# VH-VL binders against q8zy40, part 30

Target 1, 190 residues: q8zy40
Amino acid sequence: MIVGVVDYTVGNIGSVLTALKRAGAVPVVVKGVEEAGRVDAVVLPGVGTYEAAYALARQFKEVVLEKPTLAICLGMQLLFESSEEGGGQGLGVFKGRVERIKARKVPNIGWRYTHVVKNSEIIAEGYYYYLHSYGVRWGENEAYTAYIKLEEKYVAAVERGHIIGVQFHPERSGRTGLELIKRFLAVAKR
Key: E = the ipSAE of ESMFold2; O = the ipSAE of OpenDDE; V2 = 0.75 times the mean of E and O plus 0.25 times the DockQ between their complexes.

## First folded at step 5 (VH-VL)

Design Y9 (framework fv_zagotenemab)
Fold by ESMFold2-Fast, scan of step 5:
Structure Y9 (fold): chain C 190 residues (1-190), chain A 122 residues (1-122), chain B 112 residues (1-112)
Amino acid sequence: as target 1 above (190 residues)
Amino acid sequence: EVQLVQSGAEVKKPGESLKISCKGSGYSFTSYWIGWVRQMPGKGLEWMGIIYPGDSDTKYEKNFKGQVTISADKSISTAYLQWSSLKASDTAMYYCARQEDFWSGYLDFDYWGQGTLVTVSS
Amino acid sequence: EIVLTQSPGTLSLSPGERATLSCRSSQSLVYDYENTYLAWYQQKPGQAPRLLIYGASSRATGIPDRFSGSGSGTDFTLTISRLEPEDFAVYYCQQYGSSPLTFGGGTKVEIK
């Protein structure tokens, strides 16, 4: 399976490309919607600044709505309506606002136990690696699949149909992250 | 300076209710999970469940869900384990333990209470 | 459910000797490049368990350096290099990488 990784031109996507290869995919770098139209699935990576990522990612909203999508960290945040980081609008795929996290230490760096609330074929409960200063507060929302506990609960994963967003970095989460990517590919292939 | 102090030993009859406690001190009680572990006489350790006192979010091991209730009162830094109707098979030592600070990223049980012995016999 | 099997059930040794305790997991416990979510606890008669080792090989604060943990994947070892009188106790391994949290059956280290 061919998986397009959106290149925001800021940040390094090498670990994402490597993880996709290890999971059995054929990753390709995409910068435009025409290129994204030729792939089987899309990844919105978690690298770059919010402003730079949004400027490029905004053109892929229809691709995200049409194709299996895995959105990682910043990629997940771009799927929401707006963000305090950069003061920008998001793609509006999921309702809610990204805000600076309230935690004893910011950024939230390290391994956190991710609690799964809804049945998911892709998101398994367990430890994943986090690295973020902004997040989405937990609340009543049909798409909210998993949370982490800091001073408050924050969204760890969101799902709606073929669209999967994760706040953590599966490409940096060892075997647990690799298995998540494998499950994403298996579901996307169906 | 971190301490978990549990309530004293209990001797009960089948069918009676019971509520045992675990009081935390020397740390931010609402920032850590409290787990409950059972040890039947002469047997090993069994995880029962955990609670986050800040919002009372609770998770049970499936075999204990519906058999016991885990709760907490953050105003007095105390967690509870409760039975509505005790059985002879509930005879065991019960430990509470603090989960490591999530800011550190692990669920190690770093501090333990001294245990509460519960004996249920007719 | 991940099952942890400890062996031997009982280890009879004298003070000053080396103790080697085994813990085997039904599934791999490697969750990242650096960490394995396997802990070791010591329990003396009438006392609560005490954390000795976390992450398979990291000593908890205050634990003497005669205690060491090793292993990866499914095969783990707790080593006590030179037994002191206070080390005769029951030792449990525990995995904390997935729910439900599970403990091994324990190894009793007793005086010969």
Scores: ipSAE 0.007, ipTM 0.541, lowest interface PAE 9.2, mean pLDDT 85

## First folded at step 7 (VH-VL; framework fv_regdanvimab)

Design a1 (at its last look DockQ between E and O 0.36; V2 from the best seeds 0.00; counts 0 for: pae E 17.0 > 2)
Fold by OpenDDE, look of step 7:
Structure a1 (fold): chain C 190 residues (1-190), chain A 127 residues (1-127), chain B 110 residues (1-110)
Amino acid sequence: as target 1 above (190 residues)
Amino acid sequence: QITLKESGPTLVKPTQTLTLTCSFSGFSLSTYGVGVGWIRQPPGKALEWLALIYWDDDKYHTTSLKTRLTISKDTSKNQVVLTMTNMDPVDTATYYCARIEYYTSEGWFPYYGMDVWGQGTTVTVSS
Amino acid sequence: ELVLTQPPSVSAAPGQKVTISCSGSSSNIGDNYVSWYQQLPGTAPKLLIYDNNKRPSGIPDRFSGSKSGTSATLGITGLQTGDEADYYCGTWDRSLSAVVFGGGTELTVL
């Protein structure tokens, strides 16, 4: 399976590429919509600033809607309607607003227990690694499938059809993260 | 070649603060997945994990000493610093720093696997 | 205080096989990879096994690791005098958010 990793971030996506490879995929870097159209699934990586990322990611909305998608951290955040970070508009795939998180320490860094409240073939309950200053506050939403508890509850994962968003970094989440990626790939292969 | 070396005082008086520096080469703490941990070993006793810091400044401390321990990094200097307050003779030990890096068959970064160790520095707490 | 349990000592004659057990719980060995460390007398620990059963470069195949449930085992075949050392198991404990080590096992070559 060819998985395109969208390169809209000013950062190293090597870890994501490596994780995908280890999970059994053939990862490729995608810089444009045309390239994204050639892959079987796409990954929206999660390091960078929202504004910069959105500027590049907005062109991939249709791809996200068409192909199995795993959005990671910032990638997940981009899927929502808006963000207070950079005052930007999101892709609007999911309802909600990205806001600065309320936590004892911001950014939220480290392993956090992720509560899965909706049955998922991909998202398993357990510890995952987080690195973020912004997030989507937990609320009533059919797409919201998992949360973490900081000072408030924040969305840890969203799902709609073939689109999966996770606030954590599966590529940083050891075996738990690897298994998640494998499940994603398995579902994407259908 | 990857190397780590611990430095600091080898003799500390009770109640004083111990500051140890881990200087390393051959890798960078700016690299994804890289971490540096501190481990101590009292004479004739088992290894005791103390603290860990990752490239993204994620930090962990052993609970029993959390209030006494501080770990920090200076990526530009390739150094990790451990401070331990209110030293006591019971804290007499050899202190090691070690690298945590990508070292899994499944391609996942271990959060505990320490693949390269410093030679250790012996710290004696005595009045 | 120790989260992982090892036998304090094991011994065998040269050429024989020895095993060192490491017992933990679901929050550590059960959920995470196990590493083993060799510490020769007067030296720093050395990574011997990672990922439960993998050997770093330079580690001979006489050393092996396995994991089952909440326990791990280090195996050493063809025991050599140079294998006389302390051996530690280690892993991550998610409940403690900490690296945990066993109490160490002293291997004596008879």
Scores: ipSAE 0.013, ipTM 0.566, lowest interface PAE 8.2, mean pLDDT 89
Fold by ESMFold2, look of step 7:
Structure a1 (fold): chain C 190 residues (1-190), chain A 127 residues (1-127), chain B 110 residues (1-110)
Amino acid sequence: as target 1 above (190 residues)
Amino acid sequence: QITLKESGPTLVKPTQTLTLTCSFSGFSLSTYGVGVGWIRQPPGKALEWLALIYWDDDKYHTTSLKTRLTISKDTSKNQVVLTMTNMDPVDTATYYCARIEYYTSEGWFPYYGMDVWGQGTTVTVSS
Amino acid sequence: ELVLTQPPSVSAAPGQKVTISCSGSSSNIGDNYVSWYQQLPGTAPKLLIYDNNKRPSGIPDRFSGSKSGTSATLGITGLQTGDEADYYCGTWDRSLSAVVFGGGTELTVL
């Protein structure tokens, strides 16, 4: 399975490429919509600045809606309606607003237990690695699959059909992260 | 070869503070996913986990001793330090430090596995 | 009461097989990977099994692990007198945010 990793041209996507290879995918780097439209699945990585990522990612909205998609950290945030980090801009795939998190230390860095509240073929409860200053407050929503607890609860994962977003970095989350990526690929094949 | 060694006092008085140092070689706490934990074992009794510190300074402590334990690291010196306040004769035990890391250089981080242990140091709290 | 329960002792003759159980709950064994440790007399513990059923380098395939529901099992075949030791299971408990160990099982080889 050919998986397009969107390269925002800033930041390092090497860990994502390596994790996809270990999970059994054939990752390719994608910088334009034509390349992304021709792959089996798409990854929106969590590297780079919101401004650079949004500028490219807005061109990919139709691809995200049509193809199996894994959106990681910043990539997940781009899929929401708006973001404080991005001056109110967002792709609007998921309901919710990205805001600066309320936590004892910001950014939220390190391994955090992730609570899964809905049945999911892809998202499993456990410890994942987090590195973020912004997030979406938890609330009742059919797409909100998992949360973490800081001073408040924040969305850790969203899913709708073959569109999966995670606030954590599965490519940096050891076996638990690799198993998530493998499950994403397995579901994407169907 | 990976090694860990515990050092510190072998005899302390009740109410004193115990400070133990774990000195290690063959790995670094600058490596993603690496952690060092402390475990104790009272004479003739079971293992009891005390605390854990990861490369990114994230820390965990056993609930029953949370207010008495402090764990810290010095990555440049390859050391992790455990401090336990208000020692009591029931705290007499052998204290171990142990590493958690990716089990192989090519594998993913082995969750909750402590793959290399120190030889332990016995600490007696006088009665 | 310990969070993880193991039998206090097991025994068998050289060459035979034993199993050692470890019972827990959904917040520990149910949700997390189980490790097993061997502690030979007078020595520090040594990792035998991680990720429920995997062996570190240097551990012979006579040692095996499995997990079902909230229980884990260590299996040892081809018993040798050098296997006499205490065996501990360990895992993470999400409710305690802590590592938990079982009470240990003393294996005697007759």
Scores: ipSAE 0.000, ipTM 0.464, lowest interface PAE 17.0, mean pLDDT 86
ESMFold2 (binder alone), look of step 7: mean pLDDT 90; pTM 0.930

Design a2 (at its last look DockQ between E and O 0.05; V2 from the best seeds 0.00; counts 0 for: pae E 17.0 > 2, placed apart)
Fold by OpenDDE, look of step 7:
Structure a2 (fold): chain C 190 residues (1-190), chain A 127 residues (1-127), chain B 110 residues (1-110)
Amino acid sequence: as target 1 above (190 residues)
Amino acid sequence: QITLKESGPTLVKPTQTLTLTCSFSGFSLSTYGVGVGWIRQPPGKALEWLALIYWDDDKYHTTSLKTRLTISKDTSKNQVVLTMTNMDPVDTATYYCARIEYYTSEGWLPYYGMDVWGQGTTVTVSS
Amino acid sequence: ELVLTQPPSVSAAPGQKVTISCSGSSSNIGYNYVSWYQQLPGTAPKLLIYDNNKRPSGIPDRFSGSKSGTSATLGITGLQTGDEADYYCGTWDRSLSAVVFGGGTELTVL
């Protein structure tokens, strides 16, 4: 399976590429919608600033809606309607607003227990690695699948059809993260 | 070749602050997945993990000494610094720094696996 | 205080096999991979086994590791006098958010 990793960030996406390879995928870097159109699945990586990322990621909305998508951290955040960070405009795939998190320490960094409240073929409950200063506050939403508890509950994962977003970094979450990626790929092959 | 070397005072008086520096070569703390940890070993006793810092400045400290420990990095100098306040004779030990870059058959895992160690520096706390 | 439990000492004659156990819990060994460290007298620890059963380069195949449930085991076959050392198991404890070591096992070659 060819998986396109969207390069809309200044950050290093090497870890995501590596994780995909280890999961059994053939990752390729995509910088445009044409390239993204040729892959079987898409990954939205999660490193960078929201404004810069959105400026480049906005062109991929249709791709996200069309292809199996795994959105990671910032990538997940971009899927929502708006953000306090940057210009505030999101892709609007999911309802909700990205806001600065309330936690003892911001950014939230490290392994956090992720509570899964809805059945998922991809998201398994357990510890994942987080690195973020912004997030979506937990609330009533059919798409909201998992949360973490900081000073408040924040969305850890969202799902709608073939689109899955995770606030954590599966590529940094060891075996748990790798297994998640494998499950994503398995579902994407359907 | 990857190397780490601990440096700092070998004699500290009680209540003073210990500052140890880990200088390393052959790798960079700017590299994804890389971390440096500190471990100490009192004479004739077991290894005790103290602290860990990663390339992204994620830090962890042993709970029992958290209020006394500070770990920081200077990536440009390839150094990691550990400070420990209010030293006591019970803190007498050999202090090691080690690289944390744990590759498993299934991928990289953080927080465990120290593949390269420094030679250690012996710190004695005495009046 | 110690999160991982090892026997304090083991001994065997040259050429024999020894095993060193490391017992933990679901929050550490049960959760993550186990590493083993060899510490020769007067030296710094050296990584001996990682990923439960993998050997770094330079480590002979006489050394082996295994993990089952919340316990890990280090095996040494063809015991040599040079194997006389302290051995430590280690892993990450998710409940403590800390690296944890066993108490160490002193291996004596008779």
Scores: ipSAE 0.012, ipTM 0.563, lowest interface PAE 9.6, mean pLDDT 89
Fold by ESMFold2, look of step 7:
Structure a2 (fold): chain C 190 residues (1-190), chain A 127 residues (1-127), chain B 110 residues (1-110)
Amino acid sequence: as target 1 above (190 residues)
Amino acid sequence: QITLKESGPTLVKPTQTLTLTCSFSGFSLSTYGVGVGWIRQPPGKALEWLALIYWDDDKYHTTSLKTRLTISKDTSKNQVVLTMTNMDPVDTATYYCARIEYYTSEGWLPYYGMDVWGQGTTVTVSS
Amino acid sequence: ELVLTQPPSVSAAPGQKVTISCSGSSSNIGYNYVSWYQQLPGTAPKLLIYDNNKRPSGIPDRFSGSKSGTSATLGITGLQTGDEADYYCGTWDRSLSAVVFGGGTELTVL
């Protein structure tokens, strides 16, 4: 299956490309909406600055709504209604506001146990690797699939149809992350 | 091929609760980006949006009636239900349901438009 | 109450052109896509224009839409008696988290 990885032109997407290849996908780099029309699924990576990522990602909103999408870290945050890091800007795919996390140390770095609260074909409980300074506070919402516990609970994963967002980096989360990517590809293939 | 049909009582008394059902065919609320909304139109007056619900169960209600409105869906039955409490004669109107597609070619808003409407059901509230 | 403002009525002779305005604010028309609806006498509304300027299948190209700043415009050329109807603009308002409609414009073909 051909998976388009959106290139914000800032940051290194090499680990995402490698993880997709290991999971059995054919990753291609996408820099514009026209290129996204031929891919079977889209990845919004978690590298780059919010400003650079938002500038390009706003052009991809229709693609995200139409195609299976995996949004990673920064990519997940772009899909919410607004973001403190982005001056209030957001694509509005998921309900919620991205804010600076409340934690003893910021950024939140390292492996965290991720609690899954809804039955999911893609997101499984376990340890995943986190590196972020902003997040969405946990609340009751049909789309909020998983959380982590810091000083407060924060959204770790969201799902709506074929759109999956994760706050952690599955491409850096070892076998647990690789299996998540494989499950995403399997669901996207349907 | 796509149809929506409103059903429910056509006459209610003040203070009663109105329950309207939108039954539809030719599409499903399991489809990503799809929603159903309710709109009313008092005799001789403008359209007034009431509420909407999307495939993922996100809901929105008009501010002025928020405490009186409940919207829910049953995806397996292809139905959306609107409940409005404490009816008053000013609520006399034709009530429509309509399909909403969450689709934008650009921008960051969850609204495309109401592309298919039911024929409407007229509800009269009188003592 | 009415967040979007439309003229209450417009009229023109058959074959002529009319425009119908819809004025809003930055929280609605300014950032959001505008749709237009035609409501023929005694019928349910019908989607006429979406995404500011696009026509659904079956809508003749005599109907056009445009948007500039916080205002939107519906244009109708080659006016026909069958175009007599009420016309509504609609959009999303981010501040209200709600769909908002204009008050409607009654088109009369003289």
Scores: ipSAE 0.000, ipTM 0.468, lowest interface PAE 17.0, mean pLDDT 86
ESMFold2 (binder alone), look of step 7: mean pLDDT 90; pTM 0.930

Design a3 (at its last fold request DockQ between E and O 0.56; V2 from the best seeds 0.00; counts 0 for: pae E 11.0 > 2)
Fold by ESMFold2, look of step 9:
Structure a3 (fold): chain C 190 residues (1-190), chain A 127 residues (1-127), chain B 110 residues (1-110)
Amino acid sequence: as target 1 above (190 residues)
Amino acid sequence: QITLKESGPTLVKPTQTLTLTCSFSGFSLSTYGVGVGWIRQPPGKALEWLALIYWDDDKYHTTSLKTRLTISKDTSKNQVVLTMTNMDPVDTATYYCARIEYYTSEGWLPYYGMDVWGQGTTVTVSS
Amino acid sequence: ELVLTQPPSVSAAPGQKVTISCSGSSSNIGDNYVSWYQQLPGTAPKLLIYDNNKRPSGIPDRFSGSKSGTSATLGITGLQTGDEADYYCGTWDRSLKAVVFGGGTELTVL
């Protein structure tokens, strides 16, 4: 299946492309809505700044709503209502505000056990690799499927229909992350 | 110095509800990354983990007894309470409470180990 | 059936070495850190090893732990009669969302 990786032009998406290939997808780089019309699924990667990523991602909102979407780290954050990073707005797909995390160390770097609250065909409980300074505080929400525990609980994953967001980097999470990507592709194929 | 002590009835009739209290000192459940768990050991048998409650009120119960177990905490009193319904003679055991740390210098873990245990309280369920 | 498997008993003479195994699966030992507990006769368990191979303060270096794949091992050297106890491995199981213990191993020093 053809998977469009949105290129914000201010980061390196090589790890995401490699992980998608290993999971059995045909990744292509997309920079505009026209190109997105030809892909089966979309990935919003976690590279760049919130402002630069939002400028491009705003144009893709309808595509995200129509096609299976995996949003990674910064990509997940774009799906929320707003962000402290640069005072920017978000796409508003999920309720919540992105803020600088409250943790003993910022950024939150390394492998963290991720707690899954709801059964999911894609998100499994286990260890994933995190690298972020901003996050969404955990709260009561039917779309919030997983969290991590820092000084407070933070959203690790969100799901609504075919739209999946993760705060961690599955492309850097070894076998656990690769299996998540494979499950995303399998669900997207249906 | 950290201590935990179990208290509650030592003799229970079948079908009754058992309520055990873990009273502890030297730490607080308001501390990030801390939890208290309950473990039992039937006479001459292996340890069996029952339930765990974390500082943020997250709770876990052994799957086989989940419908019978309730765990709660009172942080201001330094107490954790375990309730087990519908007691049966097979539930005769020594019941322990223990402290667990969820946070380590290596990062957050779902389980670090149970580093301080109470002395245990023996509960007999009559036949 | 127990999730973690330990030998029911082991024995060795004073001064010798013994190892105690703990076998599990990817959802427990494979993904998570293993702890070991010593239970002397008539007493509560005591944490002996945590984080696969680390010793709490006061535990002598005669006690060691290791993990490989889905198995963990407790090693005891320089055996003393005071080491006679039951030994348990424990870990988290992500599928059960639960702490699991092995069945215990009775160590006899002859």
Scores: ipSAE 0.006, ipTM 0.619, lowest interface PAE 10.1, mean pLDDT 88
Fold by OpenDDE, fold request of step 12:
Structure a3 (fold): chain C 190 residues (1-190), chain A 127 residues (1-127), chain B 110 residues (1-110)
Amino acid sequence: as target 1 above (190 residues)
Amino acid sequence: QITLKESGPTLVKPTQTLTLTCSFSGFSLSTYGVGVGWIRQPPGKALEWLALIYWDDDKYHTTSLKTRLTISKDTSKNQVVLTMTNMDPVDTATYYCARIEYYTSEGWLPYYGMDVWGQGTTVTVSS
Amino acid sequence: ELVLTQPPSVSAAPGQKVTISCSGSSSNIGDNYVSWYQQLPGTAPKLLIYDNNKRPSGIPDRFSGSKSGTSATLGITGLQTGDEADYYCGTWDRSLKAVVFGGGTELTVL
């Protein structure tokens, strides 16, 4: 299975590529929509600035809507309607606003217990690795699948059809993260 | 001083609903990280966890009894209530409530331990 | 449905050391902190060890806890007659989303 990893040129995607390989996929770097159209699934990676990432990622909205997609951290944040960070405009795939998180320490860094409240073939309850200063506050939304508890509850995962967003970094979440990626790939092959 | 005390009927007939109340003092269930759980112990048997409720109203139930159990809290009264429907003689046990209190600098974890227990209340299910 | 496994009984003479094992899996002990409880005859359980190896206030240093992989161990040195009790290990299981206990270990002081 060929998986396109979108390159925002805002962060290191090497760990994502490696994780995908370990999970049994053939990852390729994607810089444009034409290339994205040739792959079986897409990954929106990353760490970086929201504004810079959005400027590059906005062209892939239709690809996200058409192909199995795993959006990671900043990638997930880009899927929402708006953000407190940057210019405030998101892809609008999911309803919600990205805001600065309330926590004892910002950024939130490290392993956090992730509560899965809806049945998911991909997202399993357990510890994942987080690295973020912004997030989406937990609330009533059919797409919201999992959350973490900081000073407030924040969305850890969203799902709609073939689109999966996670606030954590599965590529940095050891065996738990690798298994998640494998499940994503398995579902994407259907 | 932190205390918990279980109250409710000590004798229940089969098929009836058991309602137990845990009254506590010395802490608040509005405090971040705090929870209260219910555990039972049949005579001469091991501890069995039943349910748990946290300050933010998150609830957990043992799978085997999930359809029969309901846990709720009244923070203003410092009370947690457990209801168990369709009681059977096999449910005869001492029922405990206990406090869960821990928050680390790293954040909230689902379980640290039950640091204070009530004395327990013995419930007998019999015709 | 015992998720955690303990020996049913252990015994030793006063002054000796005993260990009680608690075996689990990656979904419980492997990922979460282990607690130990002491239950004296006819009484409610008491927290003995939390966070794998920490003692609450009032618990003597004769009691110790350790964790390795998917197993935990309670150690009791200088065994006293008053230590005769049932001991339970407990932790969280992420797959069950539940608190889980061992089957308990009866400690007899000879």
Scores: ipSAE 0.844, ipTM 0.923, lowest interface PAE 0.6, mean pLDDT 94
ESMFold2, look of step 7: ipSAE 0.005; ipTM 0.612
ESMFold2 (binder alone), look of step 7: mean pLDDT 90; pTM 0.930
OpenDDE, look of step 7: ipSAE 0.598; ipTM 0.854
ESMFold2 (binder alone), look of step 9: mean pLDDT 90; pTM 0.929
OpenDDE, look of step 9: ipSAE 0.536; ipTM 0.835
ESMFold2, fold request of step 12: ipSAE 0.005, 0.006, 0.006; ipTM 0.608, 0.604, 0.605
ESMFold2 (binder alone), fold request of step 12: mean pLDDT 90, 90, 90; pTM 0.933, 0.929, 0.933
OpenDDE, fold request of step 12: ipSAE 0.019, 0.826; ipTM 0.613, 0.917

